# Designs tried in a protein design chat: VH-VL binders against Protein RTF1 homolog (VIP5). Part 18

Target 1, 136 residues: Protein RTF1 homolog (VIP5), of Arabidopsis thaliana (Mouse-ear cress) (q9c950r261to396)
Amino acid sequence: VPTFEDVKEVTIRRSKLAKWLMEPFFEELIVGCFVRVGIGRSKSGPIYRLCWVKNVDATDPDKTYKLENKTTHKYLNVVWGNETSAARWQMAMISDGHPLEEEYRQWIREVERTNGRMPTKQDISEKKEAIQRTNS
Key: E = the ipSAE of ESMFold2; O = the ipSAE of ESMFold2 at other seeds; V2 = 0.75 times the mean of E and O plus 0.25 times the DockQ between their complexes.

## First folded at step 9 (VH-VL; framework fv_levilimab)

Design w2 (from w1 with light chain Y34W; at its last look DockQ between E and O 0.85; V2 from the best seeds 0.00; counts 0 for: pae O 2.4 > 2)
Fold by ESMFold2 at other seeds, look of step 9:
Structure w2 (fold): chain C 136 residues (1-136), chain A 122 residues (1-122), chain B 111 residues (1-111)
Amino acid sequence: as target 1 above (136 residues)
Amino acid sequence: QVQLVQSGGGLVQPGGSLRLSCAASGFTVSSNYMSWVRQAPGKGLEWVSVIYSGGDTYYGDSVKGRFTISRDNAKNTVYLQLNSLRAEDTAMYYCAREDTGDYRYYYGMDVWGQGTLVTVSS
Amino acid sequence: DIQLTQSPSSVSVSVGERVTIDCKSSQSVLYDSWNYLNWYQQKPGQAPQLLIYWASTRESGVPDRFSGSGSGTDFTLTISSLQAEDAAVYYCQQYYSTPLTFGQGTKLEIK
């Protein structure tokens, strides 16, 4: 079971998504990473969930939106528990902050509740290495 | 085309109940955030309630415990159950969509119903 | 709860002039580089209509003479070169936290 630190190291922020958006490696790199998705608000303010990226959807070029200083039609399909929770999101809804330990615990709990799948520590190690290579 | 059509208002005695309906066409209520907003005669807007696509609900302080938002996905309709009505609940009630569609994003209340008048009086 | 206070309460202005409407929030609505503030227009006898979201982004179909600015707690709606059809009540609204709240409104009249 990957630790909070393991997952944190492969959680991608909105600003990084915006920088990578047009790169040829983007789709292959982002699949298998995590993102914090804004899902609404409560009395305490905006709410985020820690979600696992399954793929990039760019099949409808007319569905454009602004991401920082760019326009795109790329969306992230993400999972929170198991595959029945699969949903696609604008990258503008992705947080530019770091994951919270409570968000990680909620993710673990939801995977367990739904008998979902999660990455192995090896999967995360490989993704971390891939991310580091793009930062060189 | 995208539309919200409201019904169910009317005249009610204090302490009475009503159920307001908001029927949607051109989009799915269960995939969006749906809100109720009211406006007392000659006054400004007051947010009343929201139901999120996931089913979580929130209420304004003045109606909490008395009003219940709900939806019927088969009828593509949102409801507001108004219980224990008071004179100060007299208002035009609007339903509104916060578009989260298949692409699940939130910006504001972009589609509004025509309004339904509720009058609480003897 | 977040309280929004608009000023002025009412304004009467000639066609072609510039109008500014202020909205002050009792606490910041800035989070994650976004300001969770909207502006709505309500013409007589009609439901409200969204004008501006995320403090400064115009809704589709809204003329470019409408603009929003500000951050944190202080926000402004500006109408450049006022038109007769702009006579309405304007509301700011926060969606940072529940309960969602509106300003008390600003009535704009054409002289």
Scores: ipSAE 0.447, ipTM 0.815, lowest interface PAE 2.4, mean pLDDT 89
Fold by ESMFold2, look of step 9:
Structure w2 (fold): chain C 136 residues (1-136), chain A 122 residues (1-122), chain B 111 residues (1-111)
Amino acid sequence: as target 1 above (136 residues)
Amino acid sequence: QVQLVQSGGGLVQPGGSLRLSCAASGFTVSSNYMSWVRQAPGKGLEWVSVIYSGGDTYYGDSVKGRFTISRDNAKNTVYLQLNSLRAEDTAMYYCAREDTGDYRYYYGMDVWGQGTLVTVSS
Amino acid sequence: DIQLTQSPSSVSVSVGERVTIDCKSSQSVLYDSWNYLNWYQQKPGQAPQLLIYWASTRESGVPDRFSGSGSGTDFTLTISSLQAEDAAVYYCQQYYSTPLTFGQGTKLEIK
């Protein structure tokens, strides 16, 4: 079971998505990482969930939006728990902040509740190395 | 071809109840965030309630405990149950969508119903 | 709760002129590098329509003459070359936290 620190190390921020979105390695790098997705608001402000990236969808070129100073039609398909939660999100809805421990605990509970799957520690180690090489 | 068609409304005495309906076409209410916004005659807009796609609900302070937002996914319809009505609840009530389905975001009410008038008077 | 105050309350201008409408928030609506502020247009007898979101991004189909600016607590809607059809009431709205709140509105009339 990956720890909060394991997941935090492979959680990709909005600014990094924007930096990498046109690179040929983008989808291969991002798939299997985590993102913090904004899902609404409460009295305390915006609410985020820690989601696992399944793939990048760019199949509808007419669905464009602004991501930072760029325009794109790329979307992230993510899951929270298991595949029944699969949803397609604008990368503009991805946080540029780091995940909270409570968000990690909520993710763990949802995976357990739905009998979902998690990355292994080996999967995370490989993603961490890939991210580090890209940041060089 | 997205549309929200509202029904219900009318004249009600103080303390009475009413249920407003908001039927959606061209999108699924359960995949979207749905809000109610009201406007008293000659006044500005006041947010009333929201139901998120996951089912969580939030209310404005002036209506908490008296109004209930709900939905019927089979009818693709959102409801607002108005109880213990007061003269101050007299307004045009609009339903609105915030989320655009599969390309999710929640930052604006991009589709509005035509409005339903509620008048609370003795 | 977050209160939004618009100025002016009303304005009367001629076609082709530039107009600005200000919105001040009682608390910052800046979060995660985004300003959670919208602008809506409401013509008489009609429902409001979304004009601007995230303070400065135009909704699809909104003419280029509409622009939004500002950050944190101070925001501005600008109409750069007014058209007769722009006569309406304009509202700012925060979506940072519940309850969602609107400014009191600015009535724009054509002379």
Scores: ipSAE 0.497, ipTM 0.833, lowest interface PAE 2.1, mean pLDDT 90
ESMFold2 (binder alone), look of step 9: mean pLDDT 91; pTM 0.937

Design w3 (from w1 with heavy chain Y106W; at its last look DockQ between E and O 0.93; V2 from the best seeds 0.67)
Fold by ESMFold2, look of step 9:
Structure w3 (fold): chain C 136 residues (1-136), chain A 122 residues (1-122), chain B 111 residues (1-111)
Amino acid sequence: as target 1 above (136 residues)
Amino acid sequence: QVQLVQSGGGLVQPGGSLRLSCAASGFTVSSNYMSWVRQAPGKGLEWVSVIYSGGDTYYGDSVKGRFTISRDNAKNTVYLQLNSLRAEDTAMYYCAREDTGDYRYWYGMDVWGQGTLVTVSS
Amino acid sequence: DIQLTQSPSSVSVSVGERVTIDCKSSQSVLYDSYNYLNWYQQKPGQAPQLLIYWASTRESGVPDRFSGSGSGTDFTLTISSLQAEDAAVYYCQQYYSTPLTFGQGTKLEIK
């Protein structure tokens, strides 16, 4: 079971998504990583969930949006728990902050509740190295 | 064609109840965030309630404990149950969508119903 | 709860003039580099329509004479060249936290 620190190191922030958006390596790099998705608000303010990136969806060129200083029609398909939670999200809805330990615990509980899949520690190690190489 | 069509409403006595309906077409209510917003005659907008796609609900302080938002996914319809009605609940009630469908976002009420008048009077 | 106070309450101006509407929040709505503040337009006899989200981003189909600015607690809607069809009531709205709240509205009339 990957630890919170393992997952934190492969969680991609909005600013990095915007930075890498047009690079040829973008989809290969971010698929299999995590993102914090803004899913609404409560009395305490915005709510985020830690989600696993499955692929990049660019199939509808008319669905454009602003991502920081760029315009794009690329969306992230992400999962929270198992594949029945799969959903497309604007990258503008991804947090630029670091994951919280409670968000990690909620992700673990949802994977367990739904009999979902999670990355192995080796999968995460490979992603950590890919991210570090790209950051230079 | 994305549309919200409201029904229900009318004249009711203080302490009475009503159920407002908001039928959606062109999108699914269970994949979106749905709100009720009301406007007393000659007054501004007041947010009443929301139901998120995951089912969590939130209410304005003035209606909490008396109003209940719900949905029927088979009918693609959102409801607002108004109980223990008071004169100050007299308003035009709007339902509205925050689009979180296949291209999820939730930063504004982009589709509104036509409004349903509720009058609470003896 | 977050309270929003608009000023002015009403304004009467001529076509072609510049109009500024302010919205002050009782606490910051800035989080994670976004301002969770919308602007809506409500024309007579109609439901409200979304104009601006994230304080400064225009909704699709909104003319560029409408602009939003500000951050944290102080926000402004500007109409740079007023048109007759802009006569309406304008509302700011925070969506940072529940309960969602609106400003009290600003009525814009054409002289």
Scores: ipSAE 0.560, ipTM 0.841, lowest interface PAE 1.9, mean pLDDT 90
Fold by ESMFold2 at other seeds, look of step 9:
Structure w3 (fold): chain C 136 residues (1-136), chain A 122 residues (1-122), chain B 111 residues (1-111)
Amino acid sequence: as target 1 above (136 residues)
Amino acid sequence: QVQLVQSGGGLVQPGGSLRLSCAASGFTVSSNYMSWVRQAPGKGLEWVSVIYSGGDTYYGDSVKGRFTISRDNAKNTVYLQLNSLRAEDTAMYYCAREDTGDYRYWYGMDVWGQGTLVTVSS
Amino acid sequence: DIQLTQSPSSVSVSVGERVTIDCKSSQSVLYDSYNYLNWYQQKPGQAPQLLIYWASTRESGVPDRFSGSGSGTDFTLTISSLQAEDAAVYYCQQYYSTPLTFGQGTKLEIK
């Protein structure tokens, strides 16, 4: 089971998504990573979920939006728990902040509740190295 | 195309109850965030409640405990049950969609119903 | 919880003029580089329409004479080159936290 630190190291912030948006390696790098998705608001402000990226959807070129100062029609299909939660999100809805340990614990509990899948430690290690090579 | 059609308003005595309906076409209520907003005569807008796509509900302080938002996914309809009505609940009630559909984001209320008048009078 | 105060309460201006409406929030609505502040337009007898979200981003189909600016607690809606059809009540609205709240409204009239 990946630890919070393992997941944190492969969680991609909005600014990084925008930075890499046009790179040929974008989808290969981002699939299998985590993102913090803004899913609404509470009395304390915005609510985020730590979600696992399953693929990049670009099938409808008419669904354009701004990501930072770029225009795109790429969306992230993500899951929280299992495939029942699969949803397609604008990358503009991804946080530029770092994940919270409570968000990680909520993700673990939802995977458990729904009998979902999670990455192995090896999967995480490979993503971590791919991110490091890109940042270097 | 995308539309919200409201019904169920009317005149009611203090302490009475009503159920407001908001039928959606062109999109699925269960995949969107749906809100109610009211406007007393000659006054501004007041947010009343929301039901998130996952089913969680939230309420404004003035109506909490008296009003209940719900939906019937098979009928693609959102409801607002108004109980223990008071004179200050007299308002035009609007239902609205947050912009959260299948291409998810939630920036604001982009689709509104036509409004349903509720009058609470002795 | 979060109170929004608009100014002016009412304004009467001529077609072609520039109009500025201010909205002040009782606490910051800036989070994660976004300002959770919308602007709505409501014409008499109609439901409100979303104009601006995230303080400065125009909703689809909104003319570019409408612009939003500001950050944190101070926000402005500007209408450049006013048109007759812009006569309405304008509301700011925060969506940072529940309960969602609106400003009291600014009535814009055409002279």
Scores: ipSAE 0.616, ipTM 0.858, lowest interface PAE 1.5, mean pLDDT 90
ESMFold2 (binder alone), look of step 9: mean pLDDT 91; pTM 0.938

Design w4 (from w1 with heavy chain M109F; at its last look DockQ between E and O 0.92; V2 from the best seeds 0.71)
Fold by ESMFold2 at other seeds, look of step 10:
Structure w4 (fold): chain C 136 residues (1-136), chain A 122 residues (1-122), chain B 111 residues (1-111)
Amino acid sequence: as target 1 above (136 residues)
Amino acid sequence: QVQLVQSGGGLVQPGGSLRLSCAASGFTVSSNYMSWVRQAPGKGLEWVSVIYSGGDTYYGDSVKGRFTISRDNAKNTVYLQLNSLRAEDTAMYYCAREDTGDYRYYYGFDVWGQGTLVTVSS
Amino acid sequence: DIQLTQSPSSVSVSVGERVTIDCKSSQSVLYDSYNYLNWYQQKPGQAPQLLIYWASTRESGVPDRFSGSGSGTDFTLTISSLQAEDAAVYYCQQYYSTPLTFGQGTKLEIK
């Protein structure tokens, strides 16, 4: 079971998504990583969920949106818990901040509640190494 | 093709109840955030309530405890139950969508129903 | 609750002129580099229509004569080269936190 620190190290911020958007390695790198997805608001302000990236969808070139200083039609398919939560999100909805420990605990609880999958520690280690190589 | 069709308004006495309906076509209500927004005659817009795709609900302070938002996914319809109605609840009531469909984002209300008038008068 | 105050309450302007509408928020709606502020247009007898989200991003199909600016607590909607069809009431709206709130509206009339 990956720890909060393990997950934090492979959580990709919006600015990194925007930076890597057009690189040939983009999809391979970010699939299997985590992102903080903005899912709405409460009395206390914006709400985020820590989600696992399953793939990148670019099949509809007419679905364009602004991602920081770029325009794109790439979307992240992510899960929270299991595949029944699968959803396609604009990368503009991804936080540029770091995950909170409560968001990690909510993710763990949802995976348990839904009998979902989570990455192994080895999966995380491989992603961490891939991210480090790319940040050169 | 994307449309919200509202029904259920009318004249009621203070203390009475109504249920407003908002039937969606061209998209699924359970995959979107659905809100009610009201506008008293000659006045501005007031947000009333939201139901999130996950089922969580939130209410404006003036209606909390008296109004209930709900949905029936099989009928693709959102409801607003109005209880303990007061004169100040007289307004045009709109249902509205935040598009979270297949290309999820939450920017604002992009689809609105035609409105239904609720008049509370003795 | 976050209160939004618009100014002016009403303005009468000729076709082709530029108009600005201000929206002041009682607290910041800036979070994670985004301003959680929208602008809507409402023509008589119609439901509101989304114009601008995230303070400055134009909704699809909205003419580029509409632009939004500002950050934190101070926001502006600008309509350049005004058209007759732009006569409407304009509302700002915050979606930072619940309850969602609207400004009181600004009525734009064409001379």
Scores: ipSAE 0.653, ipTM 0.863, lowest interface PAE 1.2, mean pLDDT 91
Fold by ESMFold2, look of step 9:
Structure w4 (fold): chain C 136 residues (1-136), chain A 122 residues (1-122), chain B 111 residues (1-111)
Amino acid sequence: as target 1 above (136 residues)
Amino acid sequence: QVQLVQSGGGLVQPGGSLRLSCAASGFTVSSNYMSWVRQAPGKGLEWVSVIYSGGDTYYGDSVKGRFTISRDNAKNTVYLQLNSLRAEDTAMYYCAREDTGDYRYYYGFDVWGQGTLVTVSS
Amino acid sequence: DIQLTQSPSSVSVSVGERVTIDCKSSQSVLYDSYNYLNWYQQKPGQAPQLLIYWASTRESGVPDRFSGSGSGTDFTLTISSLQAEDAAVYYCQQYYSTPLTFGQGTKLEIK
């Protein structure tokens, strides 16, 4: 079971998504990473969930939006518990903040509740190395 | 064509009840955030309630405990149940979408219904 | 709850002139590098229409004479070359937290 630290090291912030957006390696790199998705608001302000990136969708070029200083039609398909929660999100809705341990615990509980899949520790280790090579 | 068509308004006595309906076409209500916003005659806009795509609901302070937002996904329709109505609830009621369909984002109401008038008087 | 106060309450201005509308929030709506503040236009007898989101981003189809600016608690909507069809009531709205709230509105009339 991946730890909070394991997941944190492969959680991608919005600024990094924007930085890498046009690179040829973008989709290969970002699939299998985590993102914090803004899913709405409550009395205490914005609500986030820690989600696992399954793929990048760019199939509709007319679905453009602004991501920081760039325009794109790329979207992230993410999962929170199992595949029935799959949803397509603008990268503009991804947080530029770091994951919280409570968000990680909520993710774990939802995967367990729904009998979902998790990345293995090896999957995360390989993704962490790929991210580090890209940041060099 | 993306559209919200409202119904269910009318004249009601204080203490009475009504149910407002908001039927969607061109998108699915269960994949979107849906809100009710009201406007008293000659006054500004007041947010009333929201139902998120996951089903969580939130309410404005003036209606909490008296109004209930709900939806019927099979009919692609959002409802607002108005109970214990007061004269100050007299307003045009709008339903509105925050577009989160298959391309999710949450930043504003981009589609509005035509409005339904609710008048509360004795 | 977050209160939004608009000024002026109303304004009457000639076609071609510049108009500014102010919106002040009772607490900051800046979070995660975004300002959670919108602007809407409501023409007589119509539902509101979204103009600006994230304080400064124009909705699709909105003319570029409409611009939004500001951060934190202080925001402005600017119409840089007023047209006759711009006569409407303008509302700011925060979507940082529930309850979502609107400013009281600014009525723009063409003289």
Scores: ipSAE 0.652, ipTM 0.862, lowest interface PAE 1.1, mean pLDDT 90
ESMFold2 (binder alone), look of step 9: mean pLDDT 91; pTM 0.936
ESMFold2 at other seeds, look of step 9: ipSAE 0.652; ipTM 0.861
ESMFold2, look of step 10: ipSAE 0.614; ipTM 0.853
ESMFold2 (binder alone), look of step 10: mean pLDDT 91; pTM 0.937

Design w5 (from w1 with heavy chain N32Y; at its last look DockQ between E and O 0.89; V2 from the best seeds 0.00; counts 0 for: pae O 2.2 > 2)
Fold by ESMFold2, look of step 9:
Structure w5 (fold): chain C 136 residues (1-136), chain A 122 residues (1-122), chain B 111 residues (1-111)
Amino acid sequence: as target 1 above (136 residues)
Amino acid sequence: QVQLVQSGGGLVQPGGSLRLSCAASGFTVSSYYMSWVRQAPGKGLEWVSVIYSGGDTYYGDSVKGRFTISRDNAKNTVYLQLNSLRAEDTAMYYCAREDTGDYRYYYGMDVWGQGTLVTVSS
Amino acid sequence: DIQLTQSPSSVSVSVGERVTIDCKSSQSVLYDSYNYLNWYQQKPGQAPQLLIYWASTRESGVPDRFSGSGSGTDFTLTISSLQAEDAAVYYCQQYYSTPLTFGQGTKLEIK
């Protein structure tokens, strides 16, 4: 079971999504990573959910939106728990912050509750290396 | 097309109850955050309540404990149950959709109902 | 609760002029590089309509003459080249935290 630190190291921030958006490696790199998606607000402010990226969807070129200072029609399909929770999101809704430990614990509980799939430690290790190679 | 059609308002005495309805067409209410906003005669807008797509609810301080937001997904309808009504609850009540669409983003109340007047008068 | 204060409360201007409306928040609504502030227009006898979200992004179909600016606690709605159809009450609204709150409104009159 991946630790919080394992997941944190493969959680991609909005600014990185915007930076890599046009790179040929974008989809290959981002699939299998985590993102924090904004799902609402509470008394203490915005709420984010830690989600696993399943694929990049760009099939509707008319559905454009602004991501940072760029325009795109690329969306992330993400999962929280199992495939029943699969949903398409604008990358503009992804946090530019790091995951919180409570968000990780909520993710673990939802995967367990739904008998969902999670990445292995090996999957995470490979993704960490891919991110590091891209940043070096 | 996308629209919200409201019903259920009227004149009631203090301490009375009403149920407001907000029927949606052109979209599924359970896929969106749905809010109620009210406006007393000649006054500004006051947020009343929200129901999130996942079912969690939140309320404004002035109505907490007296009002209940709910929805019936089979009827594609959001409700606001108004209990223990007071004269200061007199207002036009609007339901509104927060855009969380099929592309899963939220930022504002983009679709509003026509409004339903509630008058609390003894 | 986050309180929003608008100024001016009312303004009367001629077609073609530029109008600014300010909104001051009691707390920052900046989170994660986004300002959680909207602007709404309410024409007489109508429900409100969304104009601007995230402080500066125009909603689809909103004319270019409407623009939003500001960050943190201080925000401005600007209407350039005012048209007669812009006569309305304008509200800022925060969606940073619950309860969601609106400014008290700014009435824009023509003539």
Scores: ipSAE 0.556, ipTM 0.843, lowest interface PAE 1.8, mean pLDDT 90
Fold by ESMFold2 at other seeds, look of step 9:
Structure w5 (fold): chain C 136 residues (1-136), chain A 122 residues (1-122), chain B 111 residues (1-111)
Amino acid sequence: as target 1 above (136 residues)
Amino acid sequence: QVQLVQSGGGLVQPGGSLRLSCAASGFTVSSYYMSWVRQAPGKGLEWVSVIYSGGDTYYGDSVKGRFTISRDNAKNTVYLQLNSLRAEDTAMYYCAREDTGDYRYYYGMDVWGQGTLVTVSS
Amino acid sequence: DIQLTQSPSSVSVSVGERVTIDCKSSQSVLYDSYNYLNWYQQKPGQAPQLLIYWASTRESGVPDRFSGSGSGTDFTLTISSLQAEDAAVYYCQQYYSTPLTFGQGTKLEIK
């Protein structure tokens, strides 16, 4: 079971998504990583969930939006828990902040509740290395 | 064409109940956040309630415990059940769609119904 | 709860003039680099219509004479080169937290 630190190291922030958006390696790198997705609001303010990236969807070129100073029609399909939660998101909805331990615990509980799938520690180690090579 | 068509208003005595309806066409209500906003005669806008696409609900403090938002996905309709009505609940009630659709836009209320008048008076 | 205070309460101006409407929030609505602040226009006898979201982004189809600015707690709606059809009540609205709240409204009249 990956730890909070394992997941944190492979959680991609909005600024990094914008930086890598047009690179040929983008989809290969991002799939299998985590993102914090803004899903609404409560009395305490905006609510984020830590989600696992399944793929990048660019199939509707008419659905363009701004991501920082760029325009794109690429969306992230992500999962929270199991595949029944699969949803497509603009990358503008991804947080530029770091994951919170409460968000990690909620993710773990939802995966367990729904009998969902998790990356292995080895999967995460490989993603961590890929991210590190790209940041260099 | 995206639209919201409201019904169910009228005159009710204090302590009474009504159910407001908001029928959607051109989109699926369960894919969006749906809100109710009211406006007392000659006054400003007051947010009343929201139902999220996942089914979670939130309420304004003045209506919490008395009003219930719900939806019927088969009829593509959102409801607001108004119970224990008071004179200060007299208002035009609007339903509105918050843009959270298929591509997960997260911004303002982009589609509004025409409004339904509720009058609470003896 | 977050309170929004608009000023002025009403204003009467001529066609072609510039109008500013201010909205002050009781606490910051800035989070994760976004300002969770909308502007709406409500013409007489009509439902409100969204003009601006995220404080400064125009809704599709809104004329570019409408602009929004500000951050944190202080926000402004500007109408440049006012037209007769702009006569309405204007509301700011925060969607940072529940309950969602609106400003008291600013009535814009054409002289």
Scores: ipSAE 0.483, ipTM 0.821, lowest interface PAE 2.2, mean pLDDT 90
ESMFold2 (binder alone), look of step 9: mean pLDDT 92; pTM 0.939

